# Ledger of designs, part 2: VH-VL binders against b9luv3

Target 1, 134 residues: b9luv3
Amino acid sequence: MVSLGLVVARFNDSVTEPMAEAAREAATDRDAVIVDEVSVPGAYDSPLAADRLARRDDVDAVAVVGAIVTGDTDHDHVIASATADKLTQVSLDRDTPVTFGVSGPGMSGAEARERIDKGADAAEAAIDLADELD
Short names: E, the ipSAE of ESMFold2; O, the ipSAE of OpenDDE; V2, 0.75 times the mean of E and O plus 0.25 times the DockQ between their complexes.

## First folded at step 1 (VH-VL)

Design b2_17 (framework fv_barzolvolimab)
Fold by ESMFold2-Fast, scan of step 1:
Structure b2_17 (fold): chain C 134 residues (1-134), chain A 123 residues (1-123), chain B 107 residues (1-107)
Amino acid sequence: as target 1 above (134 residues)
Amino acid sequence: QVQLVQSGAEVKKPGASVKLSCKASGYTFTSYWINWVRQAPGKGLEWIARIYPGDSDTYYNEKFKGRATLTADKSTSTAYMQLSSLRSEDTAVYFCARGSDWYDILSGYMDVWGQGTTVTVSS
Amino acid sequence: DIVMTQSPSSLSASVGDRVTITCKASQDISSYVAWYQQKPGKAPKALIYWASTLQSGVPDRFTGSGSGTDFTLTISSLQPEDFADYFCQQYYSTPYTFGGGTKVEIK
């Protein structure tokens, strides 16, 4: 059984909340347990929450869900890249898989809604990596 | 079935421009990055640029900035690359390749490739 | 630009051999490494992403490993269809860059 931490960014919650629900459903379908869930304001805030979850001995992997839509800022791609870089560093520092399901960047809000299943993908990837590496 | 089908071979004179096409099928075209990569005869792979068809956002390798122009037509699910001011060293096979949307951060991982278009620049 | 140094440039092997190809990044790129196989006259085929994650449909004899700056592709028991060129690629930052390639030739 894989024990997951889940981080959900609240920015664009019309997209990220359905993504989080898809992640929870995917975890249940894979017989994984979400042992803790942390909510953060935006995707860029997620590395600290991921680090705290990944540090725990009862967490096998962390899935992070967020959304970055075109038009929210003029540097949405910079935010996505910086977030991914920091999450990758958390994974390496904690020796714990951290996956990032992000809707966007480079998508309109309508397009992002169609990618709600990225939350499920992030959870499934976290479970697969935990099984593969640990 | 996910496929990228590219246009046919081109022969150009030095100084000319060429426009290559890459038609996508079997997936949501506007939801994945399209990368363009070239390979000179007997040499390795060189990344040119990428485009996100959903909003036409582009990123270029500085080496090709100003000469390469990427566009995408949503109505036909077709990506295009125009390369101007052609030189003999532009002789290569040009590939389009889909960026994996497993995560948006995997836009640089190319999971599906077109068959390639040979461009020959000769006098 | 991040430089990817791949070695060896070529190697000769027999069916059933264990083959190892290495790739070194000029800076820390975490696990943002992909591996591709290319046969003569064909487009590259995706093998591995995230340094060690196997692309669906790729045989499990292919294994990727490493993180940071040093990466390896291992073929545990070489098959006839595995004689090809192999390329590593970093996708940590643009421009995306490839290793120089390794030609795996029949002995």
Scores: ipSAE 0.005, ipTM 0.535, lowest interface PAE 11.0, mean pLDDT 84

Design b2_24 (framework fv_barzolvolimab)
Fold by ESMFold2-Fast, scan of step 1:
Structure b2_24 (fold): chain C 134 residues (1-134), chain A 123 residues (1-123), chain B 107 residues (1-107)
Amino acid sequence: as target 1 above (134 residues)
Amino acid sequence: QVQLVQSGAEVKKPGASVKLSCKASGYTFTSYWINWVRQAPGKGLEWIARIYPGDSDTYYNEKFKGRATLTADKSTSTAYMQLSSLRSEDTAVYFCARGEYLYDSGTWGMDVWGQGTTVTVSS
Amino acid sequence: DIVMTQSPSSLSASVGDRVTITCKASQDISSYVAWYQQKPGKAPKALIYWASTLQSGVPDRFTGSGSGTDFTLTISSLQPEDFADYFCQQYYSTPYTFGGGTKVEIK
């Protein structure tokens, strides 16, 4: 029985909300409970929300869902890399698994939409890590 | 007020090229996609292509690839579409329309449209 | 390419009537559908995005619904200013494609 925190980035919500729903379904299928869900403006804002969830006593792992769609390719990759680095740091600092399901970077909007299942992957990875690292 | 203002009507002969403009105001031009869509008389809407003015990234409908060329001028907040090798079946109203914002996907789809430019191709 | 099949192509109705327009996608497109209104000689006006979300300033008598392959635009109480052409559009995959349109005429 894993207690999961979920962070959902709002930008590209036509992509991220289906990803979040896939994450919620995956959690239910794995008998995990989502104890809190936090919405943030964009993927780059997610480390602060993840940190706040990860330090809670009632949270075993955090899954983050976001989308980085086409635009300036260099900026897309920089944002994704910086976000991943900060989420990794949160995981290490809080000794709590933090996973990042992201559509993109370097994809067109249509390609990012086809990757909605990454939300389920992020939730499943968070649950697996919480189970294995106890 | 957010708006897109398009260039005036064009009359061209078969085989010619036409270049249409779409001037944006009231928002950050480089943060939204610009779509180009046409409508032949009495017909439906047909998507041609889109451009992201921030980096000039483009996506084309295969039907128009090689004939349509999209560009954007950041200094004047103006998007352009050039259509070459014109045929009578290219007679249509051509619209530009704003697409989603990079950091606000709540407006997926095309939320603001230009008034349209009529292009007539006749001999 | 995703084909959007819209029906009916035309209808006439009285003021106060409930009007329903349908749009079918050739494949599952989740909720990536927008609806537009177009009056003669004018550009399309956005009404709905994400299948059911109203654009700012659009009267709440307009409702979008559906997901997957079947989508509906409903006008709950038709007003004289509502006679126009209506189009659905998928933005799930490029090329973006539109339905053939529905002409709504007031009886």
Scores: ipSAE 0.006, ipTM 0.532, lowest interface PAE 12.3, mean pLDDT 83

Design b2_26 (framework fv_barzolvolimab; at its last look DockQ between E and O 0.08; V2 from the best seeds 0.00; counts 0 for: pae E 14.5 > 2, placed apart)
Fold by OpenDDE, look of step 2:
Structure b2_26 (fold): chain C 134 residues (1-134), chain A 122 residues (1-122), chain B 107 residues (1-107)
Amino acid sequence: as target 1 above (134 residues)
Amino acid sequence: QVQLVQSGAEVKKPGASVKLSCKASGYTFTSYWINWVRQAPGKGLEWIARIYPGDSDTYYNEKFKGRATLTADKSTSTAYMQLSSLRSEDTAVYFCARGRYTYKSGSSFDYWGQGTTVTVSS
Amino acid sequence: DIVMTQSPSSLSASVGDRVTITCKASQDISSYVAWYQQKPGKAPKALIYWASTLQSGVPDRFTGSGSGTDFTLTISSLQPEDFADYFCQQYYSTPYTFGGGTKVEIK
């Protein structure tokens, strides 16, 4: 059984909460367990949380969910790029899968809605990596 | 676990009004659209309206011509639908259902209430 | 309003049979289609969304396919618990509309 850490960026909660639920459901469907879940204000804040989860011996992989919608921040592309880069760094430094379930940048609210399942995808990818890289 | 629990059966006369309730639990009530759908005996499903409890934004099927009014009480996580000027044709089972996707629109309905039977007869 | 034409209205099948239900939209609705199962006296149960995505907890014998105007729900091997009514729904635009339903009965 794969043990997951889940990081949820709460900004745009109308989208990110469904994303988180999708991640939780995906974990359940794959017989994985979320051993801990951490909420952060926004996607930019997720790397620290992901790093802390990835340090834990009882965590096999970390899934990060969030949504970066155009107009919500002054520089959505900067935030997205920085977040993706640091999450990747966490994964490599901790030798623990960290999957990127953050939608955006450059997307509208409607587009964000269409990407809710990215939460589930992140969870599933985390599980797959945990299995493959174990 | 997400649950939607609806109020009990109603029997009304033509011209009367009815107010149904739908209590939500197991999720953040203000983050998901609540939809109302009815089903006449032996018939298909008909979408009535939706409400976003977070800001009480509403959308109505024009067919109901303002007869339906949706409200939501955040303090009790309960959605309400009032239907006025009842007709015999309004006899149906009324369901509340949560919209899967929430950003300024609904989508498919992932969770449903058990339904409330409304009977309109002379 | 977008019309969802569902067919057939009813069908008889046996356990183990492959069952196919179709839904045709009056306009292009991309993949904004969901499928539901409903048993007597019960609320509809979500099966498929986004035309082909399986709802959590639903057996993989249920599959949805299609895009644009033509959509299909398939039960690869009908089980005893699958005898029920089935409905398609579009959520491309309001008002959301449903197909007329398909009753899957025991042969």
Scores: ipSAE 0.020, ipTM 0.645, lowest interface PAE 6.5, mean pLDDT 92
Fold by ESMFold2, look of step 2:
Structure b2_26 (fold): chain C 134 residues (1-134), chain A 122 residues (1-122), chain B 107 residues (1-107)
Amino acid sequence: as target 1 above (134 residues)
Amino acid sequence: QVQLVQSGAEVKKPGASVKLSCKASGYTFTSYWINWVRQAPGKGLEWIARIYPGDSDTYYNEKFKGRATLTADKSTSTAYMQLSSLRSEDTAVYFCARGRYTYKSGSSFDYWGQGTTVTVSS
Amino acid sequence: DIVMTQSPSSLSASVGDRVTITCKASQDISSYVAWYQQKPGKAPKALIYWASTLQSGVPDRFTGSGSGTDFTLTISSLQPEDFADYFCQQYYSTPYTFGGGTKVEIK
């Protein structure tokens, strides 16, 4: 079975808390185990936590959930891209899938359900990659 | 430090209009929905409408469409609800409440104003 | 409109009691349910959202559960400050609707 690490960014916790719960439910639905969960201040802080989880022998994949909403759409895109790039580096360095479920940047008009589902999607993708790549 | 401060009590005659205010502080006013909810004496809660101050997008409960009008003033961080053609059945406490999420979608409410009592009587 | 049927409408309980309040939605609303507490003369206060997520600053004796159409708020050990009205709310679609309320009174 897949053993997951979960990283939850606390910035805008009214968004990220439901995303984290959706990720936990998705893991349960797939019979995956979340072996550890790390809370970080913001999504940009997640690469360090993801690295610490991904280096563990008992972690098959890491899912990261967070929100990036500063109100400047171009700035949010830069932050989201930088975070995703660093998380990809962690994934390659540790030979461990790392997925990133983020609310924002450029997200507008979406229903709360759709944004929250990105947490579930991150967990599902992490599990799928762990299964495919061993 | 999120705070919603509502205007004072109103007494109106049937057929009149009332305009209620809700002044927001402690957060970015334009990034959250403001909802309006009422509670008649001894009754439950009834959602009226919501506005997104960032672009003035609105959704109304059909029961109030045509009578309720929501506006927002970004320069004063104040949301308004006007209710027209008042009847005695409109006697209630009217609350404003903030939607939980900064992204533009529906949500539960995390902060409420103190309420404004509107009394409609002959 | 989605109807939220809340039960019971009132109950009497003592400090330390376990209290259970239910809401039933007229259609599947997934987990888009919130619970509020309201004391006399005051605005509602958020307790629970997403059916089971505890609002920051709310004591953990409050728990929410359920998905789909059937939802429950449980207070595991009533405290004096918990005697109040409680409401569920769906936010699956507009118009947002509330349950009829449950008055929790001192026995």
Scores: ipSAE 0.000, ipTM 0.548, lowest interface PAE 14.5, mean pLDDT 85
Fold by ESMFold2-Fast, scan of step 1:
Structure b2_26 (fold): chain C 134 residues (1-134), chain A 122 residues (1-122), chain B 107 residues (1-107)
Amino acid sequence: as target 1 above (134 residues)
Amino acid sequence: QVQLVQSGAEVKKPGASVKLSCKASGYTFTSYWINWVRQAPGKGLEWIARIYPGDSDTYYNEKFKGRATLTADKSTSTAYMQLSSLRSEDTAVYFCARGRYTYKSGSSFDYWGQGTTVTVSS
Amino acid sequence: DIVMTQSPSSLSASVGDRVTITCKASQDISSYVAWYQQKPGKAPKALIYWASTLQSGVPDRFTGSGSGTDFTLTISSLQPEDFADYFCQQYYSTPYTFGGGTKVEIK
């Protein structure tokens, strides 16, 4: 049984709330348990939350869900790149899988909503990595 | 203080539609989900749908999909639910409720409207 | 859909009693459970979220516990204003579902 931490960014929560629900459903389907969830203001805040969850001995993997919608393309790319890089660093530093289900960048809000299943994908990837590396 | 104020009681005939309102105050209306829940006389609570007023994104319980329509007016901080093709089984008190989304996601409901009684009778 | 089975459907108690209400989910829902109090003719009032976190302003005689599939609401010393209906709710996934309710009546 895989024990997951879940990080959910609140920015554009019309997208991230359904993504979080999809992540939970995927966890249940895979017989994984969500031991804790942390909500953060935006995707760029997620590395600190992920680090805190990943350092817990009762957490096998962390799934992060967020949305970065297009309005300012340069800003979107900076946020996405910085977030992905720092989440990878957390994973390496904590020796704990950290996955990032992000809707966008480069998507309108409507397009992001159509891809809420990225939350499920992030949870499934976290579970797969925990199983494979255990 | 957070407050949700709902419209007054409605009496409708079978086949009609009804539109209920829920006016929010005391918080940023566009930053929280508004959920709609009903309670038939002597029965439990049943979730209908939710709307995010910031972008009007909606999510419906499959049972009510096609009959319920949620909208929100940012200028008046008011959410609406229209329910069409009414039947006697739709007789209930209808509540709006704010979805909690602070540091844990998910829609537990931290504040509720007072409810609107809808009676459907022939 | 996730089914929430609440028990008992009703109970009689006296002021000062310890009251326990249970709620069972049809699948593991971690801690995504809320509890509500409803008085006749009124809207539900939030008591607890995240299985055990007290809503601001709610007296500490109310305690939520449990995780996974089994959850409990406890009122440690029942007060006159606590005679009401109580409902659990899962918010793990949509559609959100509620327990059938527990009526707490004066003995």
Scores: ipSAE 0.088, ipTM 0.736, lowest interface PAE 5.9, mean pLDDT 86
ESMFold2 (binder alone), look of step 2: mean pLDDT 93; pTM 0.950

Design e1_02 (framework fv_emicizumab_arm2)
Fold by ESMFold2-Fast, scan of step 1:
Structure e1_02 (fold): chain C 134 residues (1-134), chain A 122 residues (1-122), chain B 107 residues (1-107)
Amino acid sequence: as target 1 above (134 residues)
Amino acid sequence: QVQLVESGGGLVQPGGSLRLSCAASGFTFSSYDIQWVRQAPGKGLEWVSSISPSGGSTYYRREVKGRFTISRDNSKNTLYLQMNSLRAEDTAVYYCARDRGYSSGWYEFDYWGQGTLVTVSS
Amino acid sequence: DIQMTQSPSSLSASVGDRVTITCKASQSISSYLAWYQQKPGQAPELLIYKASSLESGVPDRFSGSRYGTDFTLTISSLQPEDIATYYCQQYYSYPLTFGGGTKVEIK
């Protein structure tokens, strides 16, 4: 059974909370257990939370949920790229799968609201990687 | 040009049900989040529920979760609030409001309907 | 939940007076705060969004400002048509929350 850590960014939670619910439902459907859930202010804060979850012996994989929409910051593309790069670094350093379900960058708010399935995708990818690499 | 018109309010006994409607015109209804906000007599504003443009995502304040269901029919430009297991505390004027969202930021409500009164009493 | 504490709950002022209403968030909400005006018997109307941006069609005697978690709505010269209850609203996080309202009356 896969034990997941879940990181949810609070900013733009009209998008991130449905994504988190989709991630929780996907985990339940795959008989995975979310052993801990960490809330962070924004997607850029997620690498530290992911690192803390990933270093735990009782965590097999981490799924991260966030949203970066046009208008939140002039640097939305830079933040998304930096966040993805740091989450990849965490995965490699901790030898633990870390997946990033993010709406954006380059989406309007309306477009981001239609793509909440990225949360389910992130959870499913984390479970698949934990199973395949174990 | 933008208009929201609520209907369906009335007097109902505790434990009863009501369905509210909000008819929208003057804008592309299917492109906007729409909200329900209520106001008890003589009291302040209280957010109740929101729905995404497609209707695929819905949100509720904790006290109404499981009792109220927000939905929309984009082909009819109409928003609904199905209210079940009504309590005296649900007595309020219910407004629908448009979330501007796409251009200036999420959640500010740039157009409101006139409201419909729901009274829950014996 | 983010609590919005609004003060005062009511005030009376004269035409031409500067009126100040404050709103305090229980945690950081950045600038994701709107101000609404509700005249008696009417629906609320948006005045200010993103803490300090004036909505189109709203008179420029209305302004908003932010300092940390403290937000202020100012009416620089009160007019008779400004008699209303004013509400702040945070839209940083669900559930969306409103302040308790400030009733503005002419003395």
Scores: ipSAE 0.000, ipTM 0.519, lowest interface PAE 14.9, mean pLDDT 83

Design e1_04 (framework fv_emicizumab_arm2)
Fold by ESMFold2-Fast, scan of step 1:
Structure e1_04 (fold): chain C 134 residues (1-134), chain A 123 residues (1-123), chain B 107 residues (1-107)
Amino acid sequence: as target 1 above (134 residues)
Amino acid sequence: QVQLVESGGGLVQPGGSLRLSCAASGFTFSSYDIQWVRQAPGKGLEWVSSISPSGGSTYYRREVKGRFTISRDNSKNTLYLQMNSLRAEDTAVYYCARERDYVWGSYRSFDYWGQGTLVTVSS
Amino acid sequence: DIQMTQSPSSLSASVGDRVTITCKASQSISSYLAWYQQKPGQAPELLIYKASSLESGVPDRFSGSRYGTDFTLTISSLQPEDIATYYCQQYYSYPLTFGGGTKVEIK
């Protein structure tokens, strides 16, 4: 049984909450347990929450879900890359898998809603990595 | 060694059905979005369908919506395309392709492609 | 749907020439554009992703750039093995769309 931490960004919660629910359902289907959930304002805030969950002895992996929707200046792709880089660093520092399911960047809100399963995919990837890396 | 191998193509009459398979190896299949892309003889590339890692989200080009069904069996590392009500304009080589970096990096660019399987729809 | 207009449809150049292929999106796609190379009888291969990122194993004579909705693939010094058809592809939104292709031949 894999024990997961889940981080959910609140920004654009019409997208991120269905993603989180998909992540929870995927965990249940794989006989994994979500031992704790942390909500953060936006995806860019998730590395600190992920670090805190990854510190716990009862957490085998962390899944992060967030949404980055198209902005006026095309800066959404920079935010996604910066967030991914920081989460990768948390994973390496804590020796704990951290996966990031993001809806967007470069998508409208309607298009992002169609990618809700990215939350399930992040949870499944976290479970697979926890099992494979032991 | 990442590999994608398509099979199931052949000659079929208009209105007929065909099921394509794509066998994946050398990577964690269940972690990647996978695509079907087709190419009519002598013509350009045309995206057909996309499936999420869990199989819960699927997307289709307008012309195949309702006729084609993309699915995957992660326990067998295999992708499928069920093609019904086939038309002459569906004649093409069908490729499966892996999305490059689902969790980290660029979404929906395709880093590995199979060699394709030919579907010919004619009477 | 996002239309990708690719030009030219074909070109012939000499070994060592600089070759430029352009692709224009009908709307903003940020940098979510890939370039593929397809040699006759073969599957496409990824060259460039996210407009300007070189795929591992691809020779550094290939480069990509973006200006607004205009995208360019450059081959700085054309080699015989570069004879192929090149395609751009936007992956900003569904449906995913490809350019019409550019056939590159060597004189």
Scores: ipSAE 0.007, ipTM 0.537, lowest interface PAE 11.3, mean pLDDT 84

Design e1_10 (framework fv_emicizumab_arm2)
Fold by ESMFold2-Fast, scan of step 1:
Structure e1_10 (fold): chain C 134 residues (1-134), chain A 124 residues (1-124), chain B 107 residues (1-107)
Amino acid sequence: as target 1 above (134 residues)
Amino acid sequence: QVQLVESGGGLVQPGGSLRLSCAASGFTFSSYDIQWVRQAPGKGLEWVSSISPSGGSTYYRREVKGRFTISRDNSKNTLYLQMNSLRAEDTAVYYCARVGYSSSWYDRGAFDIWGQGTLVTVSS
Amino acid sequence: DIQMTQSPSSLSASVGDRVTITCKASQSISSYLAWYQQKPGQAPELLIYKASSLESGVPDRFSGSRYGTDFTLTISSLQPEDIATYYCQQYYSYPLTFGGGTKVEIK
């Protein structure tokens, strides 16, 4: 049984809440347990929350869910890349898988809503990595 | 037994540089996030910088970005703060502090162990 | 940045009094808040973590609570050794931020 931490960014919650639900369903389908869930304001705020979860002895992997859509900022690609880089660094520092399901950047809100499966993908990838290291 | 000991503070002129050290003992240094926190005379606490266990992730308060560099040498159980282009407003006691650890990291993200501090005075 | 507004800036109380210090976050930080005690000339010491969890070795008269973005530190019966400045600190998001401090004095 994989014990999963889940981080959900609140910004663009019309997108991130369905993504989080998809992640929870994916975890249940894989017999994984979400031992803790942390909510953060935006995707760029997620590395600290992911770090806190990844350090826990009872957490095998962390999935992060966020959305960065066109129109929110002139720097959507920069924010997504910086966030991904920091989350990768957390994973390496903690020796714990950390995956990032992000809808956008470069998408409208409507386009992002069509890709909520990225939440499920992030959860499944985290579980797969934890299982492979076993 | 668990201790953090700062050193390297002193009097320096504006535009000068200092390197602070923080020596750790009594715990597995390489497993913890360590922080620098400062306090100007008669003022409150200000977070300055954070470093991850490997040294790969660092964070800074806005006013010191580009001037200060946090680093660590896990083989020597030592944390550093390189301070360049010092300003009068950097005058403070500088503390190093450990982020607390338990099996529930989210319960103990606070600074559970602090050093005694080292005074940095920037004055002409 | 998450701003932590701490009140009051100072208070005077008698030994045995109940003392309450409040800290307000400018946005949700869940329960990722710590309280520290700093005695004159000394380094800060951790009292409370995760808003309400008492650090080992800290007297039972100290307690913390949360209501939304409002956090409270309570000293149920003030002792002379509790004369200090108290700080709250959020560790939810970078940059990490402290409250302005509350100086507790005896009348």
Scores: ipSAE 0.000, ipTM 0.531, lowest interface PAE 16.4, mean pLDDT 83

Design e1_15 (framework fv_emicizumab_arm2)
Fold by ESMFold2-Fast, scan of step 1:
Structure e1_15 (fold): chain C 134 residues (1-134), chain A 124 residues (1-124), chain B 107 residues (1-107)
Amino acid sequence: as target 1 above (134 residues)
Amino acid sequence: QVQLVESGGGLVQPGGSLRLSCAASGFTFSSYDIQWVRQAPGKGLEWVSSISPSGGSTYYRREVKGRFTISRDNSKNTLYLQMNSLRAEDTAVYYCARDTYGDWFRSSYAMDYWGQGTLVTVSS
Amino acid sequence: DIQMTQSPSSLSASVGDRVTITCKASQSISSYLAWYQQKPGQAPELLIYKASSLESGVPDRFSGSRYGTDFTLTISSLQPEDIATYYCQQYYSYPLTFGGGTKVEIK
């Protein structure tokens, strides 16, 4: 059985909540358990939350869900790049898989809504990596 | 109704240049990573280049880096591949293909729709 | 670079036969592997993604499986329309890499 931590960014919750729901459903379908969920304001805040979940001895992998859409900020590309880099660093530092399901950057809010299954993919990737490395 | 149509291929001398285009229709072009994949006559598939939805991130096969430039114009639903300093080894049919969705860090899915391809022949 | 070693390079089988094509990754790629079918003179078509997920519209005689870094494409009962070259492809990391292809012919 794989034990997952889930991080959900609240910004653009019309996109991130369906993505989180898809992640939860994917975990259930794969017989994985989400042992804790952490809500953060935005995607940029997720590395700290992921690190704290990855430190726990009852967590095998962490899935992160966020959305960065066109027009939200002048720095959407910087936020996406910095977030991905820091999540990779958390994974390496904690020796724990960390996956990032993000809608955007470079998408409008309506277009991002069409990609909610990125949440499921992040959960499935986390489970696969935990199984492979254990 | 998803369609990708490549154009711009042809015969060119070694050291020459060509610009390939891929016209997209039937989907929200600006939401997808798009790939260039090539296939030399009688040979297998070889990935060439990838571009993110906004065009802000690009990736290249080692042998074409510095010679080829991938770009996109989302207002025209068109992808481009500018090919400079062409070599005989670049002779291939060039396909554009849509990733179902990805992120700048890693593609999440496979290539679900492909164009028909455009032939590039580099010969003296 | 992640190398994808595909075998066999070609095979010949009879209609109704079970056909297996193998692809081996040089390192872990999790389940980020796709299988494509390419008929002569045509563009490739997606058959399977995430190692074992069947693409919509693809006949259920096609299936994919994973064991570690070994991946298999199985055609449970070969049909005449399955004459094609099949390719595996990893999408775990850049550069994206394909297997060398397997040409399937009916004898």
Scores: ipSAE 0.006, ipTM 0.538, lowest interface PAE 11.0, mean pLDDT 83

